# VH-VL binders against Protein LST7 (LST7): the designs that were tried, part 19

Target 1, 242 residues: Protein LST7 (LST7), of Saccharomyces cerevisiae (p53237)
Amino acid sequence: MSSTVISLAHFCDKHGPRIISVTQSAEKGTLGEELLVPDYPTESYCESCLLQFPEESTRSMRCFIEDVPFITTQYSSIRYQLLNSIIKRAFSEETMIYDNMPFIFFDDLRGLNLVIGFKLYDENARGNERRYCFILTVDSRSHDDSMKMLSEHWNFIIGGFDKMIAYIKNIHKSEFLGKNKTVENNLETLNNNAFIGSYLRANKSKFGRNLVSLTDDKFLFVRIHKWNSFLLHTVMNENKLP
Short names: E, the ipSAE of ESMFold2; O, the ipSAE of ESMFold2 at other seeds; V2, 0.75 times the mean of E and O plus 0.25 times the DockQ between their complexes.

## First folded at step 7 (VH-VL; framework fv_polzastobart)

Design g2 (from f5 with heavy chain V34M S35R; at its last look DockQ between E and O 0.02; V2 from the best seeds 0.00; counts 0 for: pae O 22.5 > 2, placed apart)
Fold by ESMFold2 at other seeds, look of step 7:
Formats: sequence, structure tokens, C-alpha cells
Structure g2 (fold): chain C 242 residues (1-242), chain A 119 residues (1-119), chain B 107 residues (1-107)
Amino acid sequence: as target 1 above (242 residues)
Amino acid sequence: QITLKESGPTLVKPTQTLTLTCTFSGFSLSTSGMRVSWIRQPPGKALEWLASIYWDDSKYNNPSLKSRLTVTKDTSKNQVVLTMTNMDPVDTATYYCARLEDYTYFDSWGQGTLVTVSS
Amino acid sequence: DIQMTQSPSSLSTSVGDRVTITCRASQGISSYLAWYQQKPGKAPKLLIYEASSLESGVASRFSGSGSGTDFTFTISSLQPEDVATYFCQQFYSYPRTFGQGTKLEIK
């Protein structure tokens, strides 16, 4: 199993920091079956925390790049406690400003972590925003070796995360503008809806919303899987994949 | 998985009030962006949108009929109710309820109920 | 209100032929247009949303294109089960309005 993983996480209004997906590699020439999560209980996952693939029964996604398996799952069956600790630190970091500005932290507990936060507007979320981050984790006790690897791949990793974040923000912005045009037209037609809307907002509870729903892209997590697998493969062997 | 079913009278006299109930399963009107709408289709004619009710109780009626239409919901019973006053023979149509998620296209429809307005 | 005008109102063609139906909006609606299929005595079925996106479980022979005011629906190779009425619907603004429909028949 690789010492390097990519996670997508968010800050859930109900559950605090939660991992949505983690992408890992297995040994070249194997099927990586030890990383698959073919079925797991979801009772503790709200809609906003769930990894959703287009096929409802799918719990893991696997691809192969040059005979190396890459697996994306809701959680790492092997590194759950480590990754959970990492996201708690990432979302408590005061310098995360959710503007695609990367930051790094390292310690003996969590290894080297490169974090890029972003946010999406959602009127159903506390503070009208949902907060996310992508995290590249190098699970190594050698700070110098980890920093050398990161330095060698800095522009590639940051550029890759920036592109995926820009994609997510762009399709979310398109969905948001469409929804707001519909709501704005309704409000312009029915003036008393402003009073009703204010009353309903005061009485309605906040609830979680899946990233697939926020972007209206049922293949979103498949795209994230493929992109993260590409990034990991490049970092691992320093060659261009496609 | 997702089902909607319209129920109510199939024959109504002119000037009476029509009340139709849409009972659904497989989704909740408490989900943000979710909407249920009523649409009708006179025999051999185009579909006509009547009214929508939003997950947050906002509602919008077709302006050509707005004084005749009332739409309400009961989220605990998974029901939406359409009330249409002062029925006329031109209102004879198949009445459908349909689901809309975050966008305003109708992705799931009930089978419809034919309502005949006749003396 | 946004008026939706479909052409043609009816179409008779042979199995295997390419079918093209157009829909014109009375004002710009970006890509906020859907296409439905309705067989006699049945509820409408969504085929295409957002002008060109194929709904899950719909055959790949169906497609849509266009933006603004002019939209096109295409069946690449007509099958016997495609006999139905097809109509467009704009979801840019309220009231939601539908085209009058195109009745498709086998010759």
C-alpha cells in the first residue's frame, strides 16, 4: 500500500470534520482487494457526508494505471484513525481561508499534509456555506524526505487540485445561478413570498446536502476518483500518465 | 422506488370544487430543492402546468388560473393537495402530479387521473 | 409567458430513419429545456434535460442540442417502440410552458 493518499473532506454541520472520500494505491501487479470496501453500514453518515457513485450499490471505485490499482472509498479500512485525525487538524487550522490557498502541516502523528480548502454557497448550510478541502497526505516519519517529494511535485499537485476545485466551483455556480433565477422569478411574481420565505427560514432546520446534489453531477465522485488516481500515480513514479 | 399517485373524484359538476391528493413515496418534500407540481392535459391537447409547492412551503400558481388554485402539503403524510374552484367543462383533463428536484424539469410523474366536468 | 413552438406537429417515417424535431422559445432560455416522450394513455417520460443531457436509462439513439431560442431533438435510428408524442418544456421561468407536441408515427 502507498504511503501517499488523497482525501476529500468537509465540515459537516452535524458531525464536524468528516472524510467524504479517500484515494489510495496498492502494490503494482495486484488487484488491491484489501483496500476495497464492498459493503459497509451507512447509518452514521448523513447525506452531506456520503460518497455517492452513480451505481447505488457501489461502495468502492477501482482503476488501474500501468498495472497499479487505485481505489477510492468512503474511508481507509487501514488508516481510518490517522486520516480522521488529519481532517480534524486541517479544519481547526486558522490559516485555512478556503480560497484555494494551500497550506502544509507536519508532525510525528500525522505526517506531511498539503491542504487546499474551498467553499460552496448553500442556503441550507449553517452560515450559508459548506466547507471542503482536498488533502494530500504523505504518511512518512521523515520530514526531509516528505518535503523533498512535495517540493519536486508542488506545481503539479497544486495545479491538479486547483483544476478539480475550479471544476466543482464552476458547475456549482451554474446550478446555483439556475436555482436563484427560478427563485428570483417566483419572488418577483408573488410579492408575499418574501414574508413566507422569511418565516420558513426562521423555522426550518438546517440539513446536509450531498456534493453530487450541490453540483447536479451524478458522476462527480467518479471524476474525482480518476483525477486523484492520476495525481497519485504521477507523484509515485514521476512520469506523465496519459 | 419513487412513486406518485393521484386520487380524488373522476366526475365533477360545473361550478363544483375539485380536490385532488397526490400521495408519494421514495422521497421527502423536506429535502432542499424538492418540489411537487400539478400538471393537466386535456384530451388531445398540450400539457399545462398548474401549480408547484416547494420544500419550504413557497408556492406558485399558473397566473391564468391563480384565483382558482390552492396547493398545500402534508409532509408527515407524504401528500400534496390541489384544490381548484369553479370547475368548467373546459377543465376536463388528465391531472398529474410530478416531482422536481433542484431543477424545474419533471423527473417522476404519477399515472394521472382523468377528471371529467359534466352536468 | 414564454411560448414554445414545435415543428412539425406530426411526422410519419420509417423504422431506421433519422427523426428531427425542433422547438423554438419566444425568448432566450439558455439551456433550460427538457424533452418528453408520451405514449397513448401513459404519463410523460423525461428523455432529455438541460437541452442535451440524456436522462438515466434512456437509449443513446435519443439526443438533444441547442441553446438560446432554437432547440433540436433527434432520434438517430427510429425503432418501432419510439412511436409516441414528443414535446419540449422550458424551465427558465414561471409559468412552466410546454410545446404543443409532435406526433410520431411509422409509415
Scores: ipSAE 0.000, ipTM 0.345, lowest interface PAE 22.5, mean pLDDT 79
Fold by ESMFold2, look of step 7:
Structure g2 (fold): chain C 242 residues (1-242), chain A 119 residues (1-119), chain B 107 residues (1-107)
Amino acid sequence: as target 1 above (242 residues)
Amino acid sequence: QITLKESGPTLVKPTQTLTLTCTFSGFSLSTSGMRVSWIRQPPGKALEWLASIYWDDSKYNNPSLKSRLTVTKDTSKNQVVLTMTNMDPVDTATYYCARLEDYTYFDSWGQGTLVTVSS
Amino acid sequence: DIQMTQSPSSLSTSVGDRVTITCRASQGISSYLAWYQQKPGKAPKLLIYEASSLESGVASRFSGSGSGTDFTFTISSLQPEDVATYFCQQFYSYPRTFGQGTKLEIK
């Protein structure tokens, strides 16, 4: 079992901090079946919290890099309570996650955690923004070893998270601008009347939305799985560092 | 190193049933979302996707050939088997098996096997 | 199902020349398009996925662009080893469909 995991989490308007996905590795040469969650009810998850793969029946994703299995699931059956505690701290107001500004926290309870948060504009969210973060969690059993690993891979991990976040923001921006084309056209016509334009921008309904919907990319969570697997593999295999 | 290899008869007569086996190594069909697919290419013509089998034993056949195709797998032997009934000379083609890991594209292909259908 | 149409069907050109191949989908497929190279007597090889992303280990002279229905594949400077048939494939929906191919030869 790997002592290092990558999580994607968000702050749900209804439920507060929730994990969307967790990527973990298993022992080289095994199938990693202990990490799979093949059957669990999804009807209890809200749309904004759901890990959504392109095939409706798929509940988890597995790939192999150099015979090491990497698995992404909605939750860790082994570590769910720990990871839930981690995201609650990550989204606390005292440790507010800034867009693309990493921060670290460590304690004996939650281990070492590197967090990079980001926001997506959404008229259907409270405050017109949805908050997310990627979290690298390193097992707290050895503080010195955890800090050594993080210091050796700092730029790689941050760069990797930054690239995935930039991708998500860019395709979300493209989807949003395309969806709101008529509003933009009206604003050009009404530029000399800011009063009417202001009323047209009002957000009048609130509901949850999945990242797949926000980006119009049904493969989004497959990409996140493969990228997070690559990041974990590189961190755990020192021979493969660039 | 990832390899796939097609095996089976290279000559069949019209109306016979073709059975081809794909044996692969260097990856596992246990990866969620991964598929092994069969694709054929008639001489000088475009590639045509035939069928896929998923890691969870789900199957997906090209609708144009739907009743003629059966695909099965044996994950422990790293094998996928295609059965195609009622062969006709127009089915003469090179048959490939290919890997599709994450619902997207075919990133690894076998060398292919030419199957000729003639009386 | 989604028809993929390539042009040209064949092309003869010189080493060092820029090569451009076009693929058109019968409906929008976003960026869910791949490009393959198939050398004579060999299995296809993936070059580009998601319209513009270069597969690992593929030379940088290969590139792709486009979204929606119109896609372009380019070899910036043709090499002798690039003699092959090139084809596109959509992975937007089932059935997965392929372009008819473009046979590339050196004069």
Scores: ipSAE 0.000, ipTM 0.429, lowest interface PAE 13.8, mean pLDDT 79
ESMFold2 (binder alone), look of step 7: mean pLDDT 90; pTM 0.903

Design g3 (from f5 with heavy chain S35H; at its last look DockQ between E and O 0.82; V2 from the best seeds 0.00; counts 0 for: pae O 7.3 > 2)
Fold by ESMFold2 at other seeds, look of step 7:
Structure g3 (fold): chain C 242 residues (1-242), chain A 119 residues (1-119), chain B 107 residues (1-107)
Amino acid sequence: as target 1 above (242 residues)
Amino acid sequence: QITLKESGPTLVKPTQTLTLTCTFSGFSLSTSGVHVSWIRQPPGKALEWLASIYWDDSKYNNPSLKSRLTVTKDTSKNQVVLTMTNMDPVDTATYYCARLEDYTYFDSWGQGTLVTVSS
Amino acid sequence: DIQMTQSPSSLSTSVGDRVTITCRASQGISSYLAWYQQKPGKAPKLLIYEASSLESGVASRFSGSGSGTDFTFTISSLQPEDVATYFCQQFYSYPRTFGQGTKLEIK
């Protein structure tokens, strides 16, 4: 009856809280075709909000772990409406500290949610930061069952999210540092030029950037899909034991 | 284990149409990011990618051969078919089908079939 | 189209020697490069993916490095069974393109 999903969301400078991707499972032995999203609404187009796979024709990702299909989409007709209120609450929650500290909240209609927020530097964003979070959602009307699931898998889930966040931060840092390496090498000799560069950046227009662009990793969402599928599969297999 | 096997004629006359079938096992074109591709290698020459097809029926053809190539699939039979029109002796090559997973590299190759184009 | 240029075109060396083959892309391809081995009369076999990652079941004497436009493939100690043609392939964009190959022989 309950469903467990992992979401990646961000706070868009233009649109507010938005889901970038949702990873979920279908029934073992099926292809999970009802969860695939092969088309995009044109109203939803925004670079910072878009789920980007390496091929333009691909809107969803599917893999199989022990005959269980795992699917990552942005526009699941079955699950998208359930998650909008969750992400709005996640980004409005006073206790979210974008330092990889997890927090939990329960919603009677939407279930138990474990959230880890993180930030990436981007001079083209408001406040020079883009805000993201990973969310594990257990969509169950039973608070006790959801807490049992979470307590049994706490260290595994947190560790899993931390590893993916660390990966994203590290490749973002590498992309940013590589782009600005010559500036760092010349800062003492070019302080006035560095000041002029900072001044010019302060006056330019803000615009959205995709996470693929921020990391220079064309396959980033493939990696996120596979990692989240692994995490979900582990949690689903272990929920039978306690 | 993943296997691919090319089948079709080994001798074709100039101007004729070549049809090759790739029959595979150990995977399905139902997985996103999985492609079956056709690649050829003329004797003593470099490999040349011809065409790819994947799970949602999206197709990519080498632009240098665009109007000559048609690729289709039958997912239930685990088959991909290449059709190449107006064959010329320069098209003599070993033709391979190969699997590409996660939009990346060719991780499994068929044994290949030599197709000779001559009068 | 992204052109891939290999060097050298052929190489003749002794068992136990270190072998180095280079591949250059006509534009930046990040680390999205694979290396293949093709033994005489056989289909190509994937050795290295993402420039430096060793495919499962491939001997540890094979390695790769590089990013951007310049990539290197190395056999640390040549074995008799390594006689083959080696080639690179970019998977950054379509069309997928290959290097022309490096024929490796033992003296």
Scores: ipSAE 0.043, ipTM 0.605, lowest interface PAE 7.3, mean pLDDT 80
Fold by ESMFold2, look of step 7:
Structure g3 (fold): chain C 242 residues (1-242), chain A 119 residues (1-119), chain B 107 residues (1-107)
Amino acid sequence: as target 1 above (242 residues)
Amino acid sequence: QITLKESGPTLVKPTQTLTLTCTFSGFSLSTSGVHVSWIRQPPGKALEWLASIYWDDSKYNNPSLKSRLTVTKDTSKNQVVLTMTNMDPVDTATYYCARLEDYTYFDSWGQGTLVTVSS
Amino acid sequence: DIQMTQSPSSLSTSVGDRVTITCRASQGISSYLAWYQQKPGKAPKLLIYEASSLESGVASRFSGSGSGTDFTFTISSLQPEDVATYFCQQFYSYPRTFGQGTKLEIK
């Protein structure tokens, strides 16, 4: 099993820190079936916390890069307690600025963790913002080896997270501007309506929203899965530089 | 190189059950988001998606034909089988199997097999 | 089900001309649309994915644009080998649905 894992987490208005997805690798030449999670119904899941698949019956995503399986699931059956501890620390860390500036923490319990946070504007969220982070975790490695890997791949890892975050922010901005453009185009008509105040107050309702909804991108988690798999594969291969 | 090939009867009678086999190579159904799908095209008409089967045995059938379609796979033989019951002359078409990658588009197609339904 | 409507149903034009084909979805499908080329007696061949991305090995004279409900497929300079029927296909939801096709001929 690879010791390196990428997680996407958020701070849920209802549940606090929660993992949305985790990407792990298995041994080259295997199917990685030990990393798959049991089937579960999705109807009772919190909308904002759910890893939302394009296919209703799919519970895990798996791809292969050079015969290495990469699997993305809602939670890790083998690292569940570790990752939950990591995200609780990540969202309580005073140095997380949510301005795409990375920070690192290490201890004997949680290993080496690289965190980069970001926010999305949403008037349906408490405080009008939803908070997320990507976390690269190096588990079961010595501190010296983990720091060596991180320092050798720093620009690649940070650049990779920055690109995915920029993508998410850009398509969220496009979805947001589309809604505001529609409102602006009809504002004169709405302002003349006797119930305009009630209509605008309805837009301030607070409820959970999935990243798929916030971006209007049905395949968002497929893209995240493939991107995280690419990042993990690259750092695993390039870890052995000459 | 990815290859798909359809095989089965080319002539069936009304009310009979059609069984078509797709044999493929160059990929595996072990990859998430890779499906083998059945699509048909009546002579001179548009393509119609029939059914897909996923690596984890998830199945997706066209709702308009759901009760008539069964899709199964044999991963060890690299085969997917379409069964379509109660054939009618309107089901005369060229039947294709194709690979659906990433839940998106059909990036590789078989040559197709013409199935004629007549008494 | 998402209905895909293509225009025109057929088109006859000259080598070197610019060809434009449109496809309209019955509801918003973002950019989740593909274009295929089908020559007589052959299976379809993917040309454009995700509305505007060119498939590997496809000539650069083919292009696509659009988002939401309205999409355009363009051949910048028609070549003799481009005689075919062209289809759009949405991959926003199941069932996957196709446009009725545009038959392209050379005068």
Scores: ipSAE 0.127, ipTM 0.639, lowest interface PAE 6.7, mean pLDDT 82
ESMFold2 (binder alone), look of step 7: mean pLDDT 90; pTM 0.914

Design g4 (from f5 with heavy chain T104I; at its last look DockQ between E and O 0.59; V2 from the best seeds 0.00; counts 0 for: pae O 4.7 > 2)
Fold by ESMFold2, look of step 7:
Structure g4 (fold): chain C 242 residues (1-242), chain A 119 residues (1-119), chain B 107 residues (1-107)
Amino acid sequence: as target 1 above (242 residues)
Amino acid sequence: QITLKESGPTLVKPTQTLTLTCTFSGFSLSTSGVSVSWIRQPPGKALEWLASIYWDDSKYNNPSLKSRLTVTKDTSKNQVVLTMTNMDPVDTATYYCARLEDYIYFDSWGQGTLVTVSS
Amino acid sequence: DIQMTQSPSSLSTSVGDRVTITCRASQGISSYLAWYQQKPGKAPKLLIYEASSLESGVASRFSGSGSGTDFTFTISSLQPEDVATYFCQQFYSYPRTFGQGTKLEIK
């Protein structure tokens, strides 16, 4: 596995912490085919957990920046125990605040991890919220080398994650507001809101929703792939580290 | 510099099979969201998309021509081949191959080849 | 299949004038629409993607707008080199479909 990766993860109502996507680089000048995964049965994955691609049938995306291949794909929790350990720590960390506040953890087993969590409103989710995070993982270095790399790129990575999170939140907010067009703000509206609120709470169903559905953007994971590839490339290029 | 070039017969008899080859340079079919596609344009008429093929062999054919179209690739030769059966005079058109970028738009086109179908 | 209907089919106007071409989709396509320019005897050239984004190297006098089913393409000040046929294309789904084109001429 690459020494530096970016992951998108969420807390699934049914499955707990799950990786949605991981972006990695391969060696310059190669096609990075060792990082591609074959098609796999998706019937055991819920809608909120699946990485959704627009047109290709594979469950991997590939791009190239200056001849360096970058691969984004979904790994099952059974195959990638380290990443699952990392996301379980991230979602259980007492200091995680789902408001774009970064936090960091390091140990010999999981390496250095920079985590930024965020939430999206969804009435179909437990607690009416879906929880996500982006994670930068540096897992092949000593503590001192990893901290040096992170300190040199701190503002860049945080800024990069914040921009993608802001994009996701903005298009989600736009899609959500478009579906809730009629609101009256007088006494009649307050009475209707009380009735509608009771009705909606009593009649809500809980089910998984994909980020593509939450944003109405069929290219969302393409944008995430390209942005995370850019972030990784910049970190690798400026530091000349793996 | 990205280039695409169509090659194949320019005169075809009705009922024959047309085989066109797109030879390209400056890129490989190795990037997600990139495909090589075939589009035709009858003289004075609108563009009609025919077929697309992606790096992973995912393929799309125009349903109105589905039984007549086959698209294949040879990655080692940087070639994509369109085969169209049962040609008819109404199929007379300029045939283009083009690169689709980012799932969205055709950013690079060949010069096109006019294929005439007549007795 | 998503049908794309352009209006007008042809247009003749003066240098410096504002040109507007419309494209209507038979169903909602969000903002998944592109605009192309085609000169006689040449392959099409991409001008605008995702309804409103200009392709690199395209003059700023070209613009696009719209979402859902109704889209517009505008040339703010027509130049002599803009004489061409203009097409819209949806990329919401396969089969990819094009508008029938609008032939633009200078009076």
Scores: ipSAE 0.488, ipTM 0.722, lowest interface PAE 2.2, mean pLDDT 82
Fold by ESMFold2 at other seeds, look of step 7:
Structure g4 (fold): chain C 242 residues (1-242), chain A 119 residues (1-119), chain B 107 residues (1-107)
Amino acid sequence: as target 1 above (242 residues)
Amino acid sequence: QITLKESGPTLVKPTQTLTLTCTFSGFSLSTSGVSVSWIRQPPGKALEWLASIYWDDSKYNNPSLKSRLTVTKDTSKNQVVLTMTNMDPVDTATYYCARLEDYIYFDSWGQGTLVTVSS
Amino acid sequence: DIQMTQSPSSLSTSVGDRVTITCRASQGISSYLAWYQQKPGKAPKLLIYEASSLESGVASRFSGSGSGTDFTFTISSLQPEDVATYFCQQFYSYPRTFGQGTKLEIK
């Protein structure tokens, strides 16, 4: 049966294209336990690549919309090879311009994929930018069915990704401006904080940063999970499309 | 409609173990970010969070009481159980169970049960 | 542990007055703060979440603001039914901690 998933990926300075999160649905009326991933050590994960939830013991998120379970994990235990090949192609495409312009690719192996890339400024990243994309993947043997579904939901999907990207960019911008303002306006009572901040900036070393750190929002991936679940549910259930 | 209700003894002797049950309805303890939590309030004093338990059996205990607290769940019965050992008169309080939504805030509370610890 | 300090500890004022209560965290908690109302003999009731978001079904005279360490809770026009104790609570980290409360009375 066809499977629709939403992935968030980035281009890691050290590891190249990497999936950060995958949101999938399971059969209505079940708990979707086959999609869960067990607890695993995170010490080997690069900070910028890691899916980070507010609670350290959680490695999967699950929610239910009209008895359909939606699961978000670092990787798909069922489809990891497929999704890895998709993100490698997504970041190699000459047409990705990181300006919220969507692009599509299709092939027999990877199915139909809708990609929207975006960037976040970070002076600690190579090229002062960190690159991301959201990908809707329709893994169906029927090219015509996949294209019809995408065509019918185009504005909804693009609008949904645009809203989440705008949210991420806005809270990143707020965190960045707040940090710079605090440093410029430090008083004598905050000298130790100013010193620590100055040391970190003067280090000039390249290092990975998690989206949670870049946005100062420890619930960011919870919000992404819920939004992606909503998007998937809506495209799977045409009766809810406005 | 979300409801939670605390049940258990209202009088406990010092050194005894308190066991309280939270029975809830209107939601499932199968969703990420949702927990059932225990909070107490001594008479005339501030609220004190005790413990939380999530769908995946993740548990968080107040570190000041960690060795005394055990929280367990039975999702098929919609129940969460708090066990607190070695009760002392200072533990006299109203004990609430509450639903935590999205890791964030307690949006639904039980009516509370007053537990008195005295000889 | 993140300590939450409320001010004032009690307040007596008149119907129609504007009421302001403050809450200070011992370290930065971003906007991860909630405000509760507790009437005598009753469980707390959530009013404000994420520092400034009004819970559904709560009267619009209640509001909140702030981020970082300093937060305020405001009743724009005090009503008789607002007599209660008000608490702030941080949800930035475990253990969850509450302010000591502010008793609000009408004179």
Scores: ipSAE 0.266, ipTM 0.667, lowest interface PAE 4.7, mean pLDDT 83
ESMFold2 (binder alone), look of step 7: mean pLDDT 91; pTM 0.920

